# Designs tried in a protein design chat: VH-VL binders against q9vpl3. Part 435

Target 1, 224 residues: q9vpl3
Amino acid sequence: RGKINIQRPKAPHYERARVVAVTQPKYPELPKAKSCFKTRAERTQQQQENPYNEIIAREVRNWLDHSRLVAFFHLSSITADDIFRVRVQLHKQNLHLKSYGSKIIEQAVKNTRYEAIVPLFHSNHCIVFSPDPEKTAALLRIVRRVPQMVLLGGIVEETMLSRNQLVAYAQMPGLHAVQAQLVQTLSQAPGHLIQQLQAHQNSFVQVLDVHAKNQMNEETPKST

## First folded at step 14 (VH-VL)

Design wc81 (framework fv_imvotamab_arm2)
Fold by ESMFold2-Fast, scan of step 14:
Structure wc81 (fold): chain C 224 residues (1-224), chain A 121 residues (1-121), chain B 112 residues (1-112)
Amino acid sequence: as target 1 above (224 residues)
Amino acid sequence: EVQLVQSGAEVKKPGESLKISCKGSGYTFTSYDIGWVRQMPGKGLEWMGIISPYFGETRYSPSFQGQVTISADKSITTAYLQWSSLKASDTAMYYCARDEGIWDSYYFDLWGQGTLVTVSS
Amino acid sequence: DIVMTQTPLSSPVTLGQPASISCRSSQSLLFTDGYTYLSWLQQRPGQPPRLLIYEISNRFSGVPDRFSGSGAGTDFTLKISRVEAEDVGVYYCMQATQFPLTFGGGTKVEIK
């Protein structure tokens, strides 16, 4: 029954266990981290080289390589229950919410065309991956009810898009040819797109500051 | 302004076809599902069905399956409810309502003003 | 289908006095995800319905705090702590736990 997601999960614990199992990265226990047989040079190199970070960076690269849709979000403080519900709704649409440290993202995208995204992740962030770019509208519908998640931009068919461009993509007809033409048109100024993404992040921080100050100064009744 | 505007009142005879409309404005039309609700004169509310304008997929109440068709035209941000052959029992007020569909919770947060359909000989 | 039964059919209330509306479902509305998809709608005379409360007790944006919802399983209540003139209308409960979505028969709140 097509693409509309209106089915309910059969069992909450089953769906939760399944989502956690498929969304949580499985990291091998680090091999013996310390060795009495290492020389000073070998110990210095071992301390500088973090195999854990490289394993995670490889995971990030795999997600980027196998995802035709990647969306970047600023993430404010959110409860475990709220983020779990978000993950469940996203997973139903084949959308995978992941969080990685800024240094790991830098290592993953270093020497790639996506290296310029690193500044977007200097604050709290999360990334949504999907092999299906047609799910962009579903993603934005879900995220609208999560004020803690603010869209910064994304990558569609390996092309960097600003927030407004990604929103425009979500509104396009579901014809592959039309959507491909939009992505091609939007990809003509990569430097400008990165600048737009950075400007949006700065504007968002300013908006949050103003809103926080306004909320603290204004009396808000519980019923509103 | 975020709103749903429905087509005007209709007066029809049994056996005639009819298509009424619900136009969304002030929001991203394809991001919300549109449900249809019937209210017979002096009676309560009945859910008829829902459409996702983005996917084009519909789901109907069993009582209305095969009796009506729900459709949408993204280019003009409009959803439709249509009958191939009206019956006197179709006399009612018809509401369209926006649902985020986001949590599979079906909160109809925005409602059209309603379209009165009168079917009599 | 889940049958939703509302009581009373009509509730004449003096201005400033409380009103209470009951809604009973033929089956539990607790869904397997741990949530109960029960909402309340208000329909003023000649107007379309308006969302008041969702998931039993959460007020929708702009809804006055005099409205409150409670309940679990099959028994739910909408309370208006102090009825005002603009509260005149018909109130409906709605379930979205199972398809098709179903509504209660409505409770008319009137000023006496």
Scores: ipSAE 0.000, ipTM 0.432, lowest interface PAE 11.4, mean pLDDT 77

Design wc82 (framework fv_imvotamab_arm2)
Fold by ESMFold2-Fast, scan of step 14:
Structure wc82 (fold): chain C 224 residues (1-224), chain A 121 residues (1-121), chain B 112 residues (1-112)
Amino acid sequence: as target 1 above (224 residues)
Amino acid sequence: EVQLVQSGAEVKKPGESLKISCKGSGYTFTSYDIGWVRQMPGKGLEWMGIISPYFGETRYSPSFQGQVTISADKSITTAYLQWSSLKASDTAMYYCARDEGIWDSYYFDLWGQGTLVTVSS
Amino acid sequence: DIVMTQTPLSSPVTLGQPASISCRSSQSLLHSDGYTYLSWLQQRPGQPPRLLIYEISNRFSGVPDRFSGSGAGTDFTLKISRVEAEDVGVYYCMQATQFPLTFGGGTKVEIK
């Protein structure tokens, strides 16, 4: 018998748990699968695919459909405490930080005009979503304090924008008409951004191929 | 609908304690920081300090450090400014003001109506 | 502390005419994050201050187009293109680039 089991609930610990609950994303309701009796072969083949990828891809599509602001970032090594602080600051501004695997991103944007963003997600990454495009300035102000997050580009009102175009958008006054005009003006050459994204991917693949070829001269012992 | 409502005017004697309030309504209280600003009769504005209700962190102007205490109770969406011992020089209008609290980028987009504090013997 | 100096101390102006208020800081207000945290506030007689402009030139929601802000570094200006009766009051500049936050001494705009 002792006081070993006496607990002192502390406001900081309670507040942290509360913050995690508040900052956690509200996921869209997932639809139920169609009821169907399938053959053994069909069931076996479905087991070879990861069904969770399609469920999460639908979640990503839902975020894209309901967000008028989407920003893409490269994410360098960051501590759990630091990313938590970032999530809190973003959540205060109705900005939602998400991370998804490259395969899931590819499935989500497949057969859409935004398929060109896939190369951006071959390394560590994260995405910020918001229903409010006027929060672009707040987003950039927050992430400027986070050197581990590097802005790559984004989508505003369904228009793909480069880093510089997003910065320009953020500098506009909070007038919907003026901001819409800027988006239209900046988006007049969408093919150029897509070409840049593809060129970067091809350059990276070429570098990886050269590196792999440099490792080919590893001598393997010959045995008969 | 979105507003900061401050407590009523106070008349106190030197040496007395006082706690005035600033209640936020119509918005998510923890999403914004609350600053306090003093305006002495016929004078300009002086920043006293600020609190993040979400983090519980406070920052004070050097002139007010140790002179006042700023606190907040997010369960009732209220921020407070408190003196342990009032001086005649504390006679002033006190305003609370809301800011986004983004990495110290304060510009106070919403202001309370003010609380007049009169300290006289 | 950064000292904020406003000129003039008082600006009597005829209705419909422009008014200009200057604010000068003792050191640059450019923050290391690339932003300049210079705001302008309006205080009408008997009322609390009201945000007019933030980050030099951004008009706050609901603020009339006749108000504009400009400047960089240490010199900033608030302009009212056509002064109306409701614009009577004291105007303050404020910096948030360095703690403590500091205000200008105020400029009284009045109708002559």
Scores: ipSAE 0.034, ipTM 0.515, lowest interface PAE 5.6, mean pLDDT 78

Design wc83 (framework fv_imvotamab_arm2)
Fold by ESMFold2-Fast, scan of step 14:
Structure wc83 (fold): chain C 224 residues (1-224), chain A 121 residues (1-121), chain B 112 residues (1-112)
Amino acid sequence: as target 1 above (224 residues)
Amino acid sequence: EVQLVQSGAEVKKPGESLKISCKGSGYTFTSYDIGWVRQMPGKGLEWMGIISPYFGETRYSPSFQGQVTISADKSITTAYLQWSSLKASDTAMYYCARDEGIWDSYYFDLWGQGTLVTVSS
Amino acid sequence: DIVMTQTPLSSPVTLGQPASISCRSSQSLLHDDGYTYLSWLQQRPGQPPRLLIYEISNRFSGVPDRFSGSGAGTDFTLKISRVEAEDVGVYYCMQATQFPLTFGGGTKVEIK
C-alpha cells in the first residue's frame, strides 16, 4: 500500500530515460553473491571446529586399524535401491560397505601410513571393510557384477596393494598355505628375532610378487 | 548339500514355448552367477549365457542372443532358460552351472544334472 | 570368437599309463590384467561336466593330484600321470579371457 503524489512534476528527461530502458538489449542476470556467505577462511575454520567430523574420522581410523581387508572403489552414478542391494549382499559375507566425505577421510588418515590413499577420494568413492582377508575373493566376485563400482586398490594385512595385486591376492591358494610358507621360511632362519621378523615380512611380499610375476611371465615361451 | 537341481526332461513340438529351471541350494544363491551350457546329442559343450541372480544382469553368446531368455527368481533360488518358439535344432541336453570365477575370471565349479529337451514333430 | 582346438580326438590308454591332452587357442588367452583364464572339465559317461583345473594349473578342490595343467599363450596341456578306471570320459578345455566363453571340441579318454 502506498500514496500517489498527483502533484509531483514530471521532468522531460524521465521520458527519455524510459525509452532508453525499453530499447536496451536484455541478457539474463547472473545471480548475485549472497551477503551472508562466509569467507573461505571462515568456512575452513568452521569445518575444523565441527565435532561431528572428528567423531566420524575416529570411526574411519578404527575401521582402518581393525580391518584386515580394506578395498577402495570409485563409485559412478548408482540408484539408492542398487547400492542398498550391493550393501546387503556384501554384509552377508561380513563385508561392510561405507561411504565417507573426502574431508573426513583426509582428517582420519592425516599423519598416518594411510595418507597416500587421500587422492583416491577426491571423486565419488566408497570403501569396503572386513576383518577377514580370505573374503577378498567373495568381494571381487560380488563387485564384478556392479559396473558402477571400479576397484582402485586396497589394504590387506596392513599392506597397500594396487588393483592388480589385490586381484592376484584373491586368486592365491587359501591363506593357510601362505602362512605355511611363512612358517617354513622362519624355521630355516638363523636365531635372530629381528631378522626373523624381517624375513617373515619379506616372505609374504615375495609370495605376492612371485604370484604376480608368474601370471605376467606365463606368456613367455622358450622360443620367441 | 551344495547342489543345482534342474527340471525334468521335456518333449515338445516345433513352435511351442518352453521354460526350464535350475534350483540352487546349500549356498548363498545370489553370491554366484549361473551359466547355461548346451550339449547337442553326441557333440561338445556350447556356452549360451550367464545371469547374476542378485542384480538380474544377463550376458549371452552371440549365437544365442535373441533365441533364448535367461532369468532368475532369487526368492525361490531358481534360474530359468526360456524359448518363445522351439526349433528341432534346439534338441539337446541343457546344463546350468555355478560360476566360481572372480573379477574377470569365469569357471564353473558346480553343475546341474542336466535337462534333456527333445523337439520333434 | 576364440576357437579352441583339442588334440587328440580320442586317447585309448592302458591303466596306470600317462595321458596327455593338448588345447590350442586361435588367439592368446593372456588377459589385459596379466592372467590367463583357461580351465579344464571332465565329463564321465551319462554325467554332467566336472571342474578339474582353473587358470591353467590350479587344481579344484577334491581333484586328485595325478591331474596337472600347464601352458601359456595359445598352447595348453592337461596331463594325467597314471590313468585310473574312473578317469574314462571326455575332457574339455574352456577359455574365459574373451567373450563369448568357448570350449574345445573334447578329447575322449578310454581304457584299452
Scores: ipSAE 0.013, ipTM 0.505, lowest interface PAE 7.6, mean pLDDT 77

Design wc84 (framework fv_imvotamab_arm2)
Fold by ESMFold2-Fast, scan of step 14:
Structure wc84 (fold): chain C 224 residues (1-224), chain A 121 residues (1-121), chain B 112 residues (1-112)
Amino acid sequence: as target 1 above (224 residues)
Amino acid sequence: EVQLVQSGAEVKKPGESLKISCKGSGYTFTSYDIGWVRQMPGKGLEWMGIISPYFGETRYSPSFQGQVTISADKSITTAYLQWSSLKASDTAMYYCARDEGIWDSYYFDLWGQGTLVTVSS
Amino acid sequence: DIVMTQTPLSSPVTLGQPASISCRSSQSLLHEDGYTYLSWLQQRPGQPPRLLIYEISNRFSGVPDRFSGSGAGTDFTLKISRVEAEDVGVYYCMQATQFPLTFGGGTKVEIK
């Protein structure tokens, strides 16, 4: 979705704190005389920021828990219209394109087996979620026409896959072949896989830096 | 019924314009690229080009660049192949085909029945 | 462009005997991603082409196991272990490693 659903009762503490902070009556503040207590405004800002981030983090955890396919992308500059078209096309295949801030991703995966993947999201990024891993082929067919989205890797059936492994998974002709591939992938060291995903992201960023530098170097000097 | 249905046979004179169609049904049309393949009478297959129906992006074989235009209308799930001015050498069977490939692969799993185009005086 | 050469041009085969079709490319079909994008198509008389095999050796859904593909680099083979009457037609190899996509000239399989 990309927007918070505050009607859900499952996180009442943080949602209640946020609502209370926003609607709280304004009272005159008493003078502070060498106190360690925070001001009401400071408390209100901290409560509102933390509850909002936790609610979005819970949304991310819900997507991770209910998705058998998660794909990670580096996202370069793209127009709002183009990304909307991509999102609509993906949605028709039960593929859900989401973008979250790095701090929210960190909060969502903290104390989970996926905590080490956080560095992948320090640059511009987006994530595609689906409950249907058979849609991996559909995802890759759509995204190959979006040069602004660079595939880094993903998670299929809770198993972390590199870009090439995810492509190979999508090309598997049947369930037995898919299961065999997942067993092979599951035997790989997670640290090595994460480094492969991070190296791909870093290589792409480096290429962008070189390209930008070359464009600047090729710019026609000013006439004067 | 996953299928590609092409328009009927055409008989034209040199210099005339023509637009033939390829309608997809039974699948999500915009999720697959559509390629066009020519087969001259008694000869083999020649790849002409391909289109992404959702994005409208086209790629042509150098032999067909500037000779034909490939387009698509996703609202009616139809791809098109068009000539502004036909030549006798355009006489051939024209097939549309759905690309089932992913990422960097291309292979055509679903083919239309073909449209015979005859260009003669 | 990559040129695809097929041999033989025609293959008359006795029913139940094997048939072999060769496809040679002017350049290696090994893509930089490590895959080789070679397909085989069958065209029966009066019908559109039909996908038999993709990525050298993978049989497409519904294709009988008597069809098999093999090869690497520039040399590829399609084998029919026991030719049946329904196998009459023209067979084409296709490369998709480099644009433009190119086809072999075709091999006609007929039964005598």
Scores: ipSAE 0.027, ipTM 0.540, lowest interface PAE 6.6, mean pLDDT 78

Design wc85 (framework fv_imvotamab_arm2)
Fold by ESMFold2-Fast, scan of step 14:
Structure wc85 (fold): chain C 224 residues (1-224), chain A 121 residues (1-121), chain B 112 residues (1-112)
Amino acid sequence: as target 1 above (224 residues)
Amino acid sequence: EVQLVQSGAEVKKPGESLKISCKGSGYTFTSYDIGWVRQMPGKGLEWMGIISPYFGETRYSPSFQGQVTISADKSITTAYLQWSSLKASDTAMYYCARDEGIWDSYYFDLWGQGTLVTVSS
Amino acid sequence: DIVMTQTPLSSPVTLGQPASISCRSSQSLLHYDGYTYLSWLQQRPGQPPRLLIYEISNRFSGVPDRFSGSGAGTDFTLKISRVEAEDVGVYYCMQATQFPLTFGGGTKVEIK
């Protein structure tokens, strides 16, 4: 007497067939045992990873100890092809361009007289090493053409030098000039020299900003 | 030996194109910038521009910007100076020179023998 | 542009006597890095220019010690202590403190 419902009811069923579920395999306490095993395996792998980090840090320390010329650079964005070409040109002059992570640099110079250089490597950086300090002039000629590499300073004959001191050394490579600069550098507080190197890096950032603004101004006149 | 050897003398008519060369030898070509200098007959030296052969970056004197093109091919250690359309006023001796300067200094220590370019009808 | 003015235009000198050439710039050539990028070039008749002195007073390799440079700011001097026959030619000063690089007008050294 009522209307026929041609749609299926959507009400939930209160009756359900009880089917004997396929008995699942009894889970052993494997997750707990496996977790302990995995933790030990991970600990072993982490301990084995430590030797690799130490090897690289020792390599950096070896470069510092056996290089009579070390130059520090801020490195702006550069393509793999361009940096490879720079590396090739430097290699022809017995100059070795290296890039290491800041943590590795920190580990390499920790507890050495060069520990103060660590802040220079918190941003993009690279280092050029050479056993031959006479190659300082060749280095400066090459990197002058690489705007992405900004000279911050360096070490010559174990003496920390600012950018201007490195340029002066390149022009007057005799031991007498280096000895005069060594006396000056040793009389300065390490923090003062590092501050000068960091200031140069900060000034470069400002120069890049001004250059970008000048490029925009240059583009406007060309449109007419 | 360290030297810069330039191409031979050229005699051209106004409106013609020209490309002269400067070949470096005895040194690492890409480690030094190459500048070009003009000397008009009986007159002094005029700096035209400079190129970094490694990156191909150029910088011109304002009086030569747009008048000439400087280029380099590092595979054959050669720098070039070229004109799309020569004028009679381009008649001059053209020298290439290697920049020995360090960092911010520029000074030309090695000079080519010069290329005489004569433009007349 | 920095204008470089040389005096005298011509310097006839007796063999063995000294010669002095002056170069004056329209602006100071002292660069912001504390250096002054002033060079001297020699051009013998029919030959390309040859570097004599860079950064005011530094003699280039192979240049005889009779050549010396001095000066600061806007006024510079090239001196030849005792002129020899091979010193005949035109001498140019060049500044590289500011682009474009500019040359002096030249000074001709002649033997009387």
Scores: ipSAE 0.013, ipTM 0.511, lowest interface PAE 7.3, mean pLDDT 77

Design wc86 (framework fv_imvotamab_arm2)
Fold by ESMFold2-Fast, scan of step 14:
Structure wc86 (fold): chain C 224 residues (1-224), chain A 121 residues (1-121), chain B 112 residues (1-112)
Amino acid sequence: as target 1 above (224 residues)
Amino acid sequence: EVQLVQSGAEVKKPGESLKISCKGSGYTFTSYDIGWVRQMPGKGLEWMGIISPYFGETRYSPSFQGQVTISADKSITTAYLQWSSLKASDTAMYYCARDEGIWDSYYFDLWGQGTLVTVSS
Amino acid sequence: DIVMTQTPLSSPVTLGQPASISCRSSQSLLHWDGYTYLSWLQQRPGQPPRLLIYEISNRFSGVPDRFSGSGAGTDFTLKISRVEAEDVGVYYCMQATQFPLTFGGGTKVEIK
């Protein structure tokens, strides 16, 4: 066994985006209506019929309900081509990369056992979902050299894990053995785990700042 | 048969340009990155750089940045290493190798047979 | 760059006897994800390199069980429990924890 050959899409993402942009139809602006006013009640009803935020929040809840592995990442500036390549590699391992606004995440986890994670999402972030917790090792291997994605922590079998605990989980060979170890290491109060995840996010921001400054110092124009 | 087949030996003079090839077969070419490794006569291995054939993105060792160009043509499942102006110090065996990594290689699991490049006056 | 130092430079071994090769890195190879991206390659005379071991101790497919890898942090070892004639060649360690990828200087294994 070992490595599985998986077909990758052949056309570059940027090339397809360019074609789509060129072929996008330009529609003429609709003429201004003489009257398009609706009563206050009608406008309120129309807003209730199309609650965008609630629909997307429901989608997030469905991902949480059907995923036995959820990993949280800080996401630095990344090109569409790069994130697409990462998404393709993750999808090979049944890992699904999603990005949602902080208000939508707050709405999705409100009144759930995961409400305490909201502070982690006040900065740029992304989430990886999977129904298979044994894919944690594959996840970490794929993102190890993606400097724009930094692990903050996660949820495995409905149990919140810090970065270090999730890394330790990835090193273990079997689910039943891992579950025993997780119970032992996760006997801490839920509030303590949130503090650990928040501390890792803060430490990561500091590391990113140092790394960005080092990158700026190393960036020199190449001549000839 | 899963293999990487490299172009034949080259004998060049300093200042000449050269492009050598590495053809992948028996696997999905765009699913693996291709790295290039130099081995000077009687010396060890030096990593030169790597390319993702799907996107065409390259990463070079600082020692080789600006010295060589790595490219790939996925329509013919071939990766390339090229020099605009060869130097006598470029005399070496050049290997291509397959890696499954996204940004950096994890390990090189399949190697080409090598292309000997000799640069002399 | 991470510097990889191999010892010994050469290891003459009698057929059937064990051989041991050491590799030391200038800084820890433990990546933040908990893995150590240290590989061992074998290059037989006149042939391209061949992967033997990846992630310290995992044998690649087709590699005989007489080859074993161990180590952590900055110190790594490749052992051949019983050297066969086909094991003659140069062995290299390689790190992929930090860009750029770097190789050890090589250890030549020869039969006495």
Scores: ipSAE 0.006, ipTM 0.444, lowest interface PAE 10.9, mean pLDDT 76

Design wc87 (framework fv_imvotamab_arm2)
Fold by ESMFold2-Fast, scan of step 14:
Structure wc87 (fold): chain C 224 residues (1-224), chain A 121 residues (1-121), chain B 112 residues (1-112)
Amino acid sequence: as target 1 above (224 residues)
Amino acid sequence: EVQLVQSGAEVKKPGESLKISCKGSGYTFTSYDIGWVRQMPGKGLEWMGIISPYFGETRYSPSFQGQVTISADKSITTAYLQWSSLKASDTAMYYCARDEGIWDSYYFDLWGQGTLVTVSS
Amino acid sequence: DIVMTQTPLSSPVTLGQPASISCRSSQSLLHTEGYTYLSWLQQRPGQPPRLLIYEISNRFSGVPDRFSGSGAGTDFTLKISRVEAEDVGVYYCMQATQFPLTFGGGTKVEIK
């Protein structure tokens, strides 16, 4: 905490001061209140965000192009301290947790083979990148302990995988060649991946609802 | 290097409280769940429960629900198993074990040396 | 709860000969996502348990290749191709397909 400053009000018997106060513009900018000028300044800054979006979109494309493992997550409310701890855990395994706005992701993947992932990012989300696909097992082991991060799917060796396919890949103990063959085999049927990932998101919401109902019915009384 | 070190043997009387510890070292403690397993003298293994140290989520075997409490302190990389009131039937070796399961699997890859708890009058 | 039944209760074996341990579950261990979460543990006299096999057949790091696991559904087997002196101990199967996690009753491997 800082020092306390108290200023006594000036004497109100100075009529000149009162006349000046009454004749001052009807639109004063108050430090303690949100002003229309601040809102306009914010809108002006937002107009300049479009150029920055392209710069960040290029960064996202670079991550996608240079990562052999990319995992997509829905992110529920989580504290800054908790997400920082997750980042530290992941970084030790050469796994890089990133968060980008949905518009930036859309701009980054537009007209690429990854355009189909855009619907996954319309809600709160985050992405984990790694140059090492063998780190998929380490990634899933760490994230399993973070209930706020819900696995949606990923990309391994440039192949888009559903949640179940990514889990299957992670559980293989085989050599690089065997794992690469598995990825190709699991992803042989193109076309329905986004539908499958969206269905999984909807299933997760339903599972949470069922779990809450079961917990209320079996352990605690229902509240109307 | 990578190890789970448990607290020393305990000799208690029925009705006493007890809290035993399991300290993880040489790995990222919060990245692995810690399970507790009981082994009665001359008998097999019984799973008691598990804790995720990152958020403190616990899950118990129905046989142990309400009989014990599992907790963890991630700042000192330690998991705990505690009883509010011990019974003679609690006499057993208690093991902590690290779960290395991926996503929705569970398997215990690293085990503590065990804590012998003897409860007698 | 899923009940895990191990046979035999005791397996006396001659050094260098194979040993086989069976584990049966009261329900299928096939998880809804297509995996089977069955592990095997070894407990040597006076020591804590040690992981040998996870997910039916995957040998844990540092475990000798004479140990192998197989099975599906409700029937699982742990095989030791050539038993050595250090293999003496009690072996347990464990299921993790459904909570609570449950162990088999154990099989004692002894040298005759």
Scores: ipSAE 0.140, ipTM 0.559, lowest interface PAE 4.2, mean pLDDT 79

